VHH binders against NADH-ubiquinone oxidoreductase 40 kDa subunit, mitochondrial (nuo40). Designs and how they scored, part 6

Target 1, 349 residues: NADH-ubiquinone oxidoreductase 40 kDa subunit, mitochondrial (nuo40), of Neurospora crassa (p25284)
Amino acid sequence: ISDVTITRTGKPIIRNQGGRSSLGGHTATVFGATGQLGRYIVNRLARQGCTVVIPFRDEYNKRHLKVTGDLGKVVMIEFDLRNTQSIEESVRHSDVVYNLIGRDYPTKNFSFEDVHIEGAERIAEAVAKYDVDRFIHVSSYNADPNSECEFFATKARGEQVVRSIFPETTIVRPAPMFGFEDRLLHKLASVKNILTSNGMQEKYNPVHVIDVGQALEQMLWDDNTASETFELYGPKTYTTAEISEMVDREIYKRRRHVNVPKKILKPIAGVLNKALWWPIMSADEIEREFHDQVIDPEAKTFKDLGIEPADIANFTYHYLQSYRSNAYYDLPPATEKERREDREYIHML

## First folded at step 1 (VHH)

Design n4 (framework vhh_7n9e_1)
Fold by ESMFold2-Fast, scan of step 1:
Structure n4 (fold): chain B 349 residues (1-349), chain A 124 residues (1-124)
Amino acid sequence: as target 1 above (349 residues)
Amino acid sequence: DVQLVESGGGLVQAGGSLRLSCAASGFTFSDYYMYWGRQAPGKGREWVSGISSSGSTIAYASSVKGRFTISRDNAKNTLYLQMNNLKPEDTALYYCATDYEGIYSEYFGDMDVWGQGTQVTVSS
């Protein structure tokens, strides 16, 4: 049996009990479509029959995005976050707008404020001007306008700005996400040395990118999500150290862990942007290591959406098996005893 | 019209083998991750195996690893599950499902399209 939901603008959405849905006749604009989360929501909406509008900044960003499926239509529009008319052209015919635009670090041309506050403001103004039915704005865990972390603070101020312009905005605060090509499991597995300032002690509930994508798709048709703030987090709390240990066990390797006080590491973070020796790190990313995930008790969660989020521990094999050598590919994860006994052996292959 | 049709189930004695097939139509099969799941009588749905669009990345539930082999033929738009050394606890309705390219999911609620299923009964 199919369930039918009528949007504010009178368009029907059909969803079957088997998880199948039909969004035919709906137009969705996805800002930030080239990012990890953006790619998932775009493909999800397109496969359900939605016409997806993808604003892109240049041909390089466009090539990064692969839209799959035989359902729906994809329309690509060149835009500039500082050009109001290009933003308006991207949203004027849309039934729903997703704002997934964000930055992990500032650049000469774009600060956190330029993207998270001013950029979000321009998008919200365009959404309001063209009376779009749904506006879903993706913020971040720990969003707090008084945060010591500029990333968290600007995300929170962005929430305030978009809600003031479009009160029915659905605000989403995802925890650190894991999935294919993530900045968590793959970041840990791809490096020879792990460089930290807080000994990998930060605590959070990592969330599967697929679960966040499912929640975002549901927000399109579920009227109960309008004007709500959602904290989307996984079912279990982990430290980065615990996740790193799971990674080591899955790939049968031991990585060097180097802890450098933040007063030394933060000043040099910017020069690492082009370094060949380890992953790019920003001063703000280092500061975020000192902030455990704090959940807003007034926010809604996956429980309010009827979604049961996945545990990262069940996916380490699936996402990391390609990092194993051929000699270890079919072995189970290394035990504590095996890691102790075979320390030298693990480094040889 | 996106459609998945499973076949190859039946009654088999413990220690026996079966090969399940899933015929896909209505979408570009070669672009999508494919999954096998099962549901035993009176139990919830369980993820069994997953395979990437190219076939290069494969994963199994611990309960079936070493006994089951997932494979695909993109030219024929068909997904397969070779089941060896079957046990009575493998008795279930087996489903073919699909999701986005480039990711594995053991969370069945994330899968977009499900087949009708094919029954596998293993006698002891």
Scores: ipSAE 0.000, ipTM 0.145, lowest interface PAE 16.0, mean pLDDT 75

Design n5 (framework vhh_7n9e_1)
Fold by ESMFold2-Fast, scan of step 1:
Structure n5 (fold): chain B 349 residues (1-349), chain A 126 residues (1-126)
Amino acid sequence: as target 1 above (349 residues)
Amino acid sequence: DVQLVESGGGLVQAGGSLRLSCAASGFTFSDYYMYWGRQAPGKGREWVSGISSSGSTIAYASSVKGRFTISRDNAKNTLYLQMNNLKPEDTALYYCARVYEYTYDSGGYEVYFDYWGQGTQVTVSS
């Protein structure tokens, strides 16, 4: 038994009794597809028959990022976030657009404002210009235009801008995510010394990246999600200290914890973030340690989508078992071309 | 075209040492973060070590920490892995990889690799 939903353009979406949808004939554009969340949603959409358009921000991404196998139709388009024409070409033939683009750290070429506000504005303008059926914009937990954290503040201003351009935009604010090779469990498990400013006392409800991906797919066909704001968070509040203790217990290690006051660590991290090719810690990340997750009681949640989010405590063993001796990736065998040219493989957990 | 060619593998006795090299060509080597990884027979891929473009930031997997040393020579476009106190468990195909970008999402960042070498076999006898 299947349920059928008709989109604004008259295309059917077939939802099977088991909760999986058939998206044959739909075209989805995913900006930010190379990120953890983007990888999951691309895989979900492609496996259900969707044609997935993946814009790449530069020539290196376009040249090297290749998706192969039975993931459905994948179309790779070169774009520049500062080039309106390239953004328009990425969305003009799409039924749905997902904007997952974000920066956790500013770079010399892209500030938070450039990506979260101006970039989002250009994407929303293109979506509006070509009258795309659905637009889903991913923000962040604690999005607040007056936040002391530039990341949270710019994400909130981005929400305001996209809603002003495309009022039907679905806004999604995920909590800190965990999953395969995540930044939460992997970060805690892979380091010998844990460097913090707030004694690991920040509180949040970590969310499984797969649950967020399921919610994003449902937003494509669930009309009740149009013009809504969703806060997607896990069922239980944890401090980073509690999660770190779970990690230590699973990997049978007791890591050293070094706490350095924000006034000292934040300036140093700011310099290091600009000097290092990859960030270990940023000034803005340190500021985030002083912001507990604040839940908006008026925002919609997983409950409104009929999804039961996973508790991180039930998955620490699954994601941390490999760290008892080594960090490793249990990926499918790569072809020579995939091994030499592709990013980490897209697959469903 | 970008090429990464590993060398220096071979058969070695437990407790011995090997030095692996990865010769890079077709790109500006000094602009890229580089990784060493390995894959043992019947196992998935395992990350061994990483080094920033300048060499100032270095990371190691717990299984090799204190025994392996990653280094680079930007003038020679070469990445190195000095392996000391080798164990039978270190037997694997060792490959180097180039990091092309960090992608940031609402929950954090992800590191992406665009090129891997074909690898060099290291076999450690008991």
Scores: ipSAE 0.000, ipTM 0.128, lowest interface PAE 17.5, mean pLDDT 73

Design n6 (framework vhh_7n9e_1)
Fold by ESMFold2-Fast, scan of step 1:
Structure n6 (fold): chain B 349 residues (1-349), chain A 125 residues (1-125)
Amino acid sequence: as target 1 above (349 residues)
Amino acid sequence: DVQLVESGGGLVQAGGSLRLSCAASGFTFSSYAMYWGRQAPGKGREWVSGISGSGGSTAYASSVKGRFTISRDNAKNTLYLQMNNLKPEDTALYYCAKDQYDFWSGYSEGAFDIWGQGTQVTVSS
């Protein structure tokens, strides 16, 4: 009734009839647990009975984590990416390590190189030293060591470094993600004015954070994912303009759009990024607006995992309900498609 | 170890009211959307109502909209369904269900876990 997989270290993983795994007796370390994807995978692993080790930088970051239910255990360990001993302590007893650490912008204390290359290197070295069974390293779409975008370039160099230290590393390159508290739908819905440099014309296949999390869980027990590179993207290509239009329709508002050439906006963002501890806008983020998603034909995809990724167009209603200005009873009647989709998602057999 | 225990059902006349309760345990109640479903004799299960983890959003099946009110008390780990102006067609076994995905996943696909035994509601004409 259940499928059983034995890890390299001899621990069984029992797959539930519903396609979910029972991870009782397994220990997973999740670096970067406070981010969108990190929060999801931590809760998913804990729900499956896993002991989850969460390295945290300081008490403030720790307070933002919520683990639901009494299944599994959560172990909080203070760490610093510049302290090798703290990293080693975080992975020493783990069967799997997830590295989700990344920065959208550099700070005075942490550059992209510090986090994506040096930090990843130290984590990989600790994983190798303690002979951890599985190491899953999350990179990014458009990872290319020669990219004009520092974020994409450093993510790619990080991939190279971790593979050189731990060849069995599974590398994951997610497309821009949507989901609860995302930097896509929530960011677009939460502002009255949209400030861009490329007229929201960048193209990509947005991916559901739940689908990425499902893939990451499968990578824990599916040995065929070892040494592989996965590009995880959604089924349809959209521009940010098309997604913004969907957001406007769902929240029953029209937002002002202001487009400022990057020759003007990047210098301003660059100064703010260097001067402020938490920049509002970074020069590299502006440069990324000019880069469409490029698929690596040699990479594995959701198809290789047997997962059918969700289309963002079918989920905007669910994530944007709270932003609507009208009361529930004042909403227009659902379209035939919306009624079919809602009934499919909420119908009990 | 998730448990859901429904109560408050009974026999009531058409036009009457009942309040159903669901006591939840074994999970962080406030982190999950909760639902009420029903199954009439000889028929499949039907979704009735849903409420978000915070209680800030609710939804209802067209057949009960305006008559039923879903609510929750996160301090007591209890879900409620206030049923007014009951009709014979509302006769069914009512059960509560937990969303498969928690608050951090941000999405419900109607793929919810059912651990309650249900409470019978019979409406006479």
Scores: ipSAE 0.000, ipTM 0.126, lowest interface PAE 17.5, mean pLDDT 74

Design n7 (framework vhh_7n9e_1)
Fold by ESMFold2-Fast, scan of step 1:
Structure n7 (fold): chain B 349 residues (1-349), chain A 124 residues (1-124)
Amino acid sequence: as target 1 above (349 residues)
Amino acid sequence: DVQLVESGGGLVQAGGSLRLSCAASGFTFSSYAMYWGRQAPGKGREWVSGISGSGGSTAYASSVKGRFTISRDNAKNTLYLQMNNLKPEDTALYYCAAGWDEYSYGLEPEYDYWGQGTQVTVSS
């Protein structure tokens, strides 16, 4: 069944059977498009006929973005998060703006405050100045201005600043995401020795990046999402230890686990981050290991969007098969082996 | 203007083989993962197999693993499904679909493009 929805600016969105939309005539700006989540939303919007504006800082970041545009158009604009005019030029003709900009660790040129608070403020001010129809700001799980973790605290302060400038902002707080080349499954699979400070006991509900991307696309045309805060998390709670065990099982390896108290590990991580151009582990990332995911009962969820999020346990094979040695590469998924063992047991009984 | 056209279906006896083809046009074929799905009479759509944009990675539903082989020819913009040891329960309308990037070749929540399908009937 097809349906037609008219946006606040008078542009039609044609929804096909199964809820698919045609976004022809819409212009979307995606800040932070070079990240995993950004790549998915850009390709989704472009494929549905949307003109996608991608602000980028340098050619290196731009080269890592794989974009399709057979049914739409992609426009790349150089910008600087500290240059208000470049931000304004990126949003002035847009019907929707997505802010996915964030940092996992501070650098000499950009602190958490510079990116999550000041950067978000400048983007929100530009969105308000040009009266953009929809503004979607991506925050983080555990966003709390009083958090012991600077990442969580600055994300929360960014939410407050953005909402004060553009009250209709849709705020999205994704749980730790998994997907192709993620920072969860890939990070666990790519190391021989797992170095932790809290014994991998932190609890969270990992969410599929594709489900978050679908939710973000829906927020463009679903007016009921305006002024709302969404917490997007997966259906089941896991510890990092449980996920690491699933990874080991899937790649047919047993990795060494080394636990170092944070009072010792944080200073070491700080020194290494200053010496290397790419950090192995940051002090704030170590601190985050001591914080379980806390769900805000006042926030909306995937249920409010009619989306059923996927369980990470069903995707380990697809994202981790490439980490197997040649001897184990063609073996079936670990879940299939477990199902066969269960079936044999049941059949024998 | 994206077009997917399936062909190669027909009537075959149990234990037989068929090769399905999907001709793609209107997009850069090698930049997209491709899939085969099927819908049996009175049932919902079922994912059958997927292949990455480069052809280097494949995935299969447990019901067809070891019997079906997915492949692609990027020079000809064509996707294939080699079906061996066919069973009556394989009777369905088979259709191809394109993913939204090179790497989404299975277990993703949805697909961007679907063809109209080709009928496969396996007699007992």
Scores: ipSAE 0.000, ipTM 0.152, lowest interface PAE 15.0, mean pLDDT 75

Design n8 (framework vhh_7n9e_1)
Fold by ESMFold2-Fast, scan of step 1:
Structure n8 (fold): chain B 349 residues (1-349), chain A 123 residues (1-123)
Amino acid sequence: as target 1 above (349 residues)
Amino acid sequence: DVQLVESGGGLVQAGGSLRLSCAASGFTFSSYAMYWGRQAPGKGREWVSGISGSGGSTAYASSVKGRFTISRDNAKNTLYLQMNNLKPEDTALYYCARSDLEYFDWLSGYDYWGQGTQVTVSS
């Protein structure tokens, strides 16, 4: 091991041939570890020898988190986003803190502001108080404080707040992500009827969760990422309709597509959200269907990290084969051409 | 009762070849991505190669790319690692491991590991 980077707190990070880092002796706190992205970064850090601190809100959330490798290096701490002491206990011994906490819809106990602004502020204050080496805050694509979508607006205001408290914060804005049990391919494949307001015409560059996880790991040891904002998006623009068509072809099904104008659907979603303990849809989620992805040209991208992002079209078979109907179960496995294309893609990783 | 049993290791001269096998039982083999890892004397376990459940996607550590080939036979519940142009630095105990995930992700963790098979490459 010939290449060693020393963090500002004096801890070594050992880079092995092939670009992998050894994080033995480092402690990372991951807020929001139970989400899709959180699971990837937690497993990635733990496998490289990092001690991972996972704050969890209750035992139910803890049970949904699967971490492989050395479980003795995973420390689970109960916390409350409104309890500053519990946040501080999660952060006080850490070399890096990842804030992945977010909400797709508001609840009675947590509004978007409570989570994306006040919650982020409290985490950033704890990071600053204990002089943590690195702070990585995950925002969202289309983060704009003046956005008509509350989710995008509060994410953007959260960015401003954490930067004011910890100027070295690395801000990450991932595009809609795809991967195992995602909220894109899995969501489209798991429903019998697809209900939309914008005819699935919203455009974005879906990004592989593995590529985002790789970028987040690099941000721990790559000092050039400090104080930077990253837009992490895939190489090709798709509409949700195009992705839904790829899903239909892959699972050998054609589902009903029902389009309801947002002036009708948003009020209904608002009423249902209040009537049910868990929401089945939200008004803000419907509004987001009318906003194409807009990339900040001043932000850094995967190119600045030396990462070549994956095209979702190359992974639909891989993630969706289990959704095939029994009538199509006996179809042959991936073709020789498909296997060559997959190997070519994986070679770039 | 998940079991992974490696075989095919041994002593080989630099520049030689070996084929490792891993016999899997106690689970639906085709539903899981599989990995090969290794542990050199005095060091921790290192990831070597991975393959998706269908065999459609593979990945390799940079140190072995072009020399090693991972493959699987789902009908026989067997995972393979073809090792060509072996170097003294490839000397290690080689492990077969099952991914937590049905798809390939070289960054994903393992939930079951085999006992390992020793590979020693002499100069």
Scores: ipSAE 0.000, ipTM 0.149, lowest interface PAE 13.6, mean pLDDT 75

Design n9 (framework vhh_7n9e_1)
Fold by ESMFold2-Fast, scan of step 1:
Structure n9 (fold): chain B 349 residues (1-349), chain A 124 residues (1-124)
Amino acid sequence: as target 1 above (349 residues)
Amino acid sequence: DVQLVESGGGLVQAGGSLRLSCAASGFTFSSYAMYWGRQAPGKGREWVSGISGSGGSTAYASSVKGRFTISRDNAKNTLYLQMNNLKPEDTALYYCAKGTRYSGYDYRGSFDYWGQGTQVTVSS
């Protein structure tokens, strides 16, 4: 038994038992495809037979995008977020557009406003101009135009601009994501010293990138998601400290934790960000450490999509096994007693 | 109940200045973007200016940019519009408007609540 959904532009989507969709004949444009979430959705859409248009600004970043399962076609188009014509060429033949473009920190060439507000506006205007059937705009948790964090504030202003241009836009606010090459588990596992301002006490519900990707794919064919805002978060609240402890147990390592007051660390981070090509931290990232995740009670959630989100605690081994020493690879996570005994032995030497 | 009360309108000659005020009550004023809109005789309502909840960000319609300044005093729950170099085409009923929870300061769509308005007449 299959259920057939006809898109606004007249293209059929066949939904089979088990929730699988046939996307053959659909063209999807994914802005921000080289990021963690973007790479996942691109591969998912392509494997289901969709033609995926990938705007790219940097030839180097294009090389990291791997598409498997040759059922669909991938079309790569060079674009500039400040060039309206290049954006229009990227969307003019599309049935759906995903905007996943964002910045974790400002640069000399791109501010948060340039990317989250002006960039989103240009993409939404192109979507409206070419009468694209579905537009899915990815914002962020804690999106609030009055936020003290410029990242959260500009994401929220981007939502408003996009919705004013294309009212049927689906807005998605993912919680901090975990998965392959994430900025959470891998960031914590890859450093020898952890530098913070808020003692890793910020609370949030981390979400699996695979669950977010599944939700984004569903939004293409599920008309009930049009004009809706979704808060996509995991089933359990954690502090960064609790996640860091799980990482330490999994990789059989204890990292040094150094906490520096915000008033001292933010100015230093601002100078370093301007001096280094690869900034280690930004002033706004430090400010975000002082903001717990706040869920908008008016927003829809995974429950409205019939998706049960995964708990990060069930995936630490899978994503962190490569960080383990060969001597510990086949052992269960270290106990408190074992970690304590190892430290005492080292101190005696 | 949300209440917005505008004041400061009147008759002024072309090239003159007026300052409009909007007293807000019934909601957490500092948590919402606020706006000024106007309606000229025989025309629909048009957006004039917007300001973020903190007052750090402002936006203006092209027709008033450089002449009008929006500001707010969150301690007094009051919104202001300083109008300089007024033109006859600025003649309208001016409305204070409250944004929704997530309205941007440059949002030009629908608003949560509108006040009763204050009349501004500019003679040529």
Scores: ipSAE 0.000, ipTM 0.125, lowest interface PAE 18.2, mean pLDDT 75

Design v1 (framework vhh_vobarilizumab_d1)
Fold by ESMFold2-Fast, scan of step 1:
Structure v1 (fold): chain B 349 residues (1-349), chain A 122 residues (1-122)
Amino acid sequence: as target 1 above (349 residues)
Amino acid sequence: EVQLVESGGGLVQPGGSLRLSCAASGFTFSSYAMAWYRQAPGKGRELVAGIYSGGSTSYADSVKGRFTISRDNAKNTLYLQMNSLRPEDTAVYYCARDLGYDEYGSSYFDYWGQGTLVTVSS
């Protein structure tokens, strides 16, 4: 059994039984495709028959690279966020554009403003210039132009700029996401020492990347999502401490938890980011530990999309299996009694 | 001049093993994260595995549990141990130097070399 939806530009989208869409003949551009959410939505769209254009930064002239899939095709093209022509080339033939570009930390070459505001502006201008049917801009939870966290403030200002250029933009504010190789469960499981400033007390409603991806796909064909702002969050509030404990129980390892006051940790993070070839933590990331998720009651949610989001507690085993040694793979999560009594199953890493 | 030279490829039967090596020169090898990429005929470049200067590793889902990346900083050499090889692992494998994160939060790499061909066939 199939259902048919007609897009604004007259293209049909066929949804089959089992919740799958047939997007044959659609072309989607995904900026930020190499990130967690981007990789997921690219694969989802390609598997449903869409041609997916992936702009990627390539100062080494790899523009001729391409990837093909059985149910769709992936076209990789070089671009630079500072080069308007490269952005325009990426969107010129697209029916939908997803902007997933963001930074967790500033660099000397790219500030939060450069990426979240100026970069988003250039993408929105290109989308408007080529009359793209749908534009979906991914922002962040806690987006507030007056936020003391630069990340949240610049994301919010980016929303304002994008919508001023393309009023029909769908704005999406995902909560911290979990999923395969996420920045939440993977980050907690992959480190032997957990360094925090707020004792892992920050509260939020983690959301499954699959649910966010499903929402983003629906936004392509559901015209009722045009000009709307969505906050996509999971069904239950957790602290990072509660999630970290679930991780330790699943992988049968105990990590050291070191809490360093913000006044000391922020300067150290600044120095480490300058001295190391890869960033570990930024000053703004430390500041974000002091900000609980604030839900905007006026924003649309999964309820408006008919989606019931998953609880992270039901997926910790699934996503953390690879962090268990062979000796512990088939065991249930460590009990509180086992954590207290038997360090043989809890490795100090 | 930065130079990365891959070696160790060849023909192997399904289920077999190969070990790839990458000799690095022209830069302080121990200070950079390194990675292996592959490219099959008619397809784009795919990241296979990465290793940070401190020894932490990351793998693509398609190779996790089968491939092991390692490094020898004293010899300026990167390795990829490939076990339980499958026909779909057939590709040219490239050694890459990590220049850090790009503007979009993604690790980006550069490389100089011709790669080494791995063919998994009976």
Scores: ipSAE 0.000, ipTM 0.123, lowest interface PAE 15.8, mean pLDDT 73

Design v10 (framework vhh_vobarilizumab_d1)
Fold by ESMFold2-Fast, scan of step 1:
Structure v10 (fold): chain B 349 residues (1-349), chain A 123 residues (1-123)
Amino acid sequence: as target 1 above (349 residues)
Amino acid sequence: EVQLVESGGGLVQPGGSLRLSCAASGFTFDDYAMAWYRQAPGKGRELVAGISSGGSTSYADSVKGRFTISRDNAKNTLYLQMNSLRPEDTAVYYCARESYDILTGEYDAFDIWGQGTLVTVSS
């Protein structure tokens, strides 16, 4: 049957395990809605009857969210991380705010510090000013203010800043995520040559974007998640080399690997990033290849949420079948650990 | 809920013409891109033609110049005019609405909501 939770503002949340919308009457603001994780949580919240406020920078960003307009109430607000009023307008009427804004690489318009520290600070200040019920801030695995990787260091400093402004902030540190058009499986499948500096030897526990999204939704109504730090990672450790091998087997191709020393590749990446408004590769992304995932034993995990995270090995067929040539397209999954039945009759692949 | 009902299929001679219709309900029809897919026996699904909310059209190379996709927003109906039909056009034709399913992460994907309509080209 239904489970009912009353928020601090007196608003009920109704959760039906196999029934109707659970979040009717709730308003959620999602900063960073156009990213992989953002698009997932926006659709999930809207599907469950939540009113979703989506701050956006331009008309292109709205395109990725068209499915939410059918199921829920969507409020689109143009914003700029440098405009405090636009941030406040996005937050003032919300019961929950998700900050998913981040950069995987710097651009000419935004540095890591601009986004992860100053941007997070402005959002947290708006959340505090309007006394929003829940604030969920997404950081990253390996968040460490002393990290040699600017991405990891700025994410950690962002955590410190938001906690100082809004102590009840729920901090989430996802491991490298896999899913449709991710920066892992699809990156490996979409190229003929893979350019690296560390021979694809970096170790991490890849996590399914769907599992992270489920956790983020639970954090909205589960008050025990307030003031907590969660590290969300998958059940098994892999190197990028092992994942690349699984990709090659699944798509019936072989990827060429080109390894270039960090001392040579980082300067080249830096020059290219300055010449283009989007990078082909970033110097910090190259540096991250030399850092294995380090688990914080004090952080909470999926176990504390009652979620069993999926193994990437069970989803290679699901996400990669479309990369197969016509000769191999209809062959069965390369591994029998795939949990989803592929049905041509139902799927439009 | 979203419902798409295809009609207009049947048996036709090679070189003949046929018009398929798709009646849409349960959503604001004029806000969505629409498409026609087909599936021949023993083969995978093939995109035949697409039309944007603004009326821009696209066609598979195999049907370009022979098929015309159109929409009537006042009637919430999608059409596919098929001319110069060939035996290889024999398939079940499906009407699909543009959707983004972020659970699967597919942007610009189309959901298939109808049971389809059979088109047989034979003499």
Scores: ipSAE 0.000, ipTM 0.131, lowest interface PAE 15.7, mean pLDDT 74

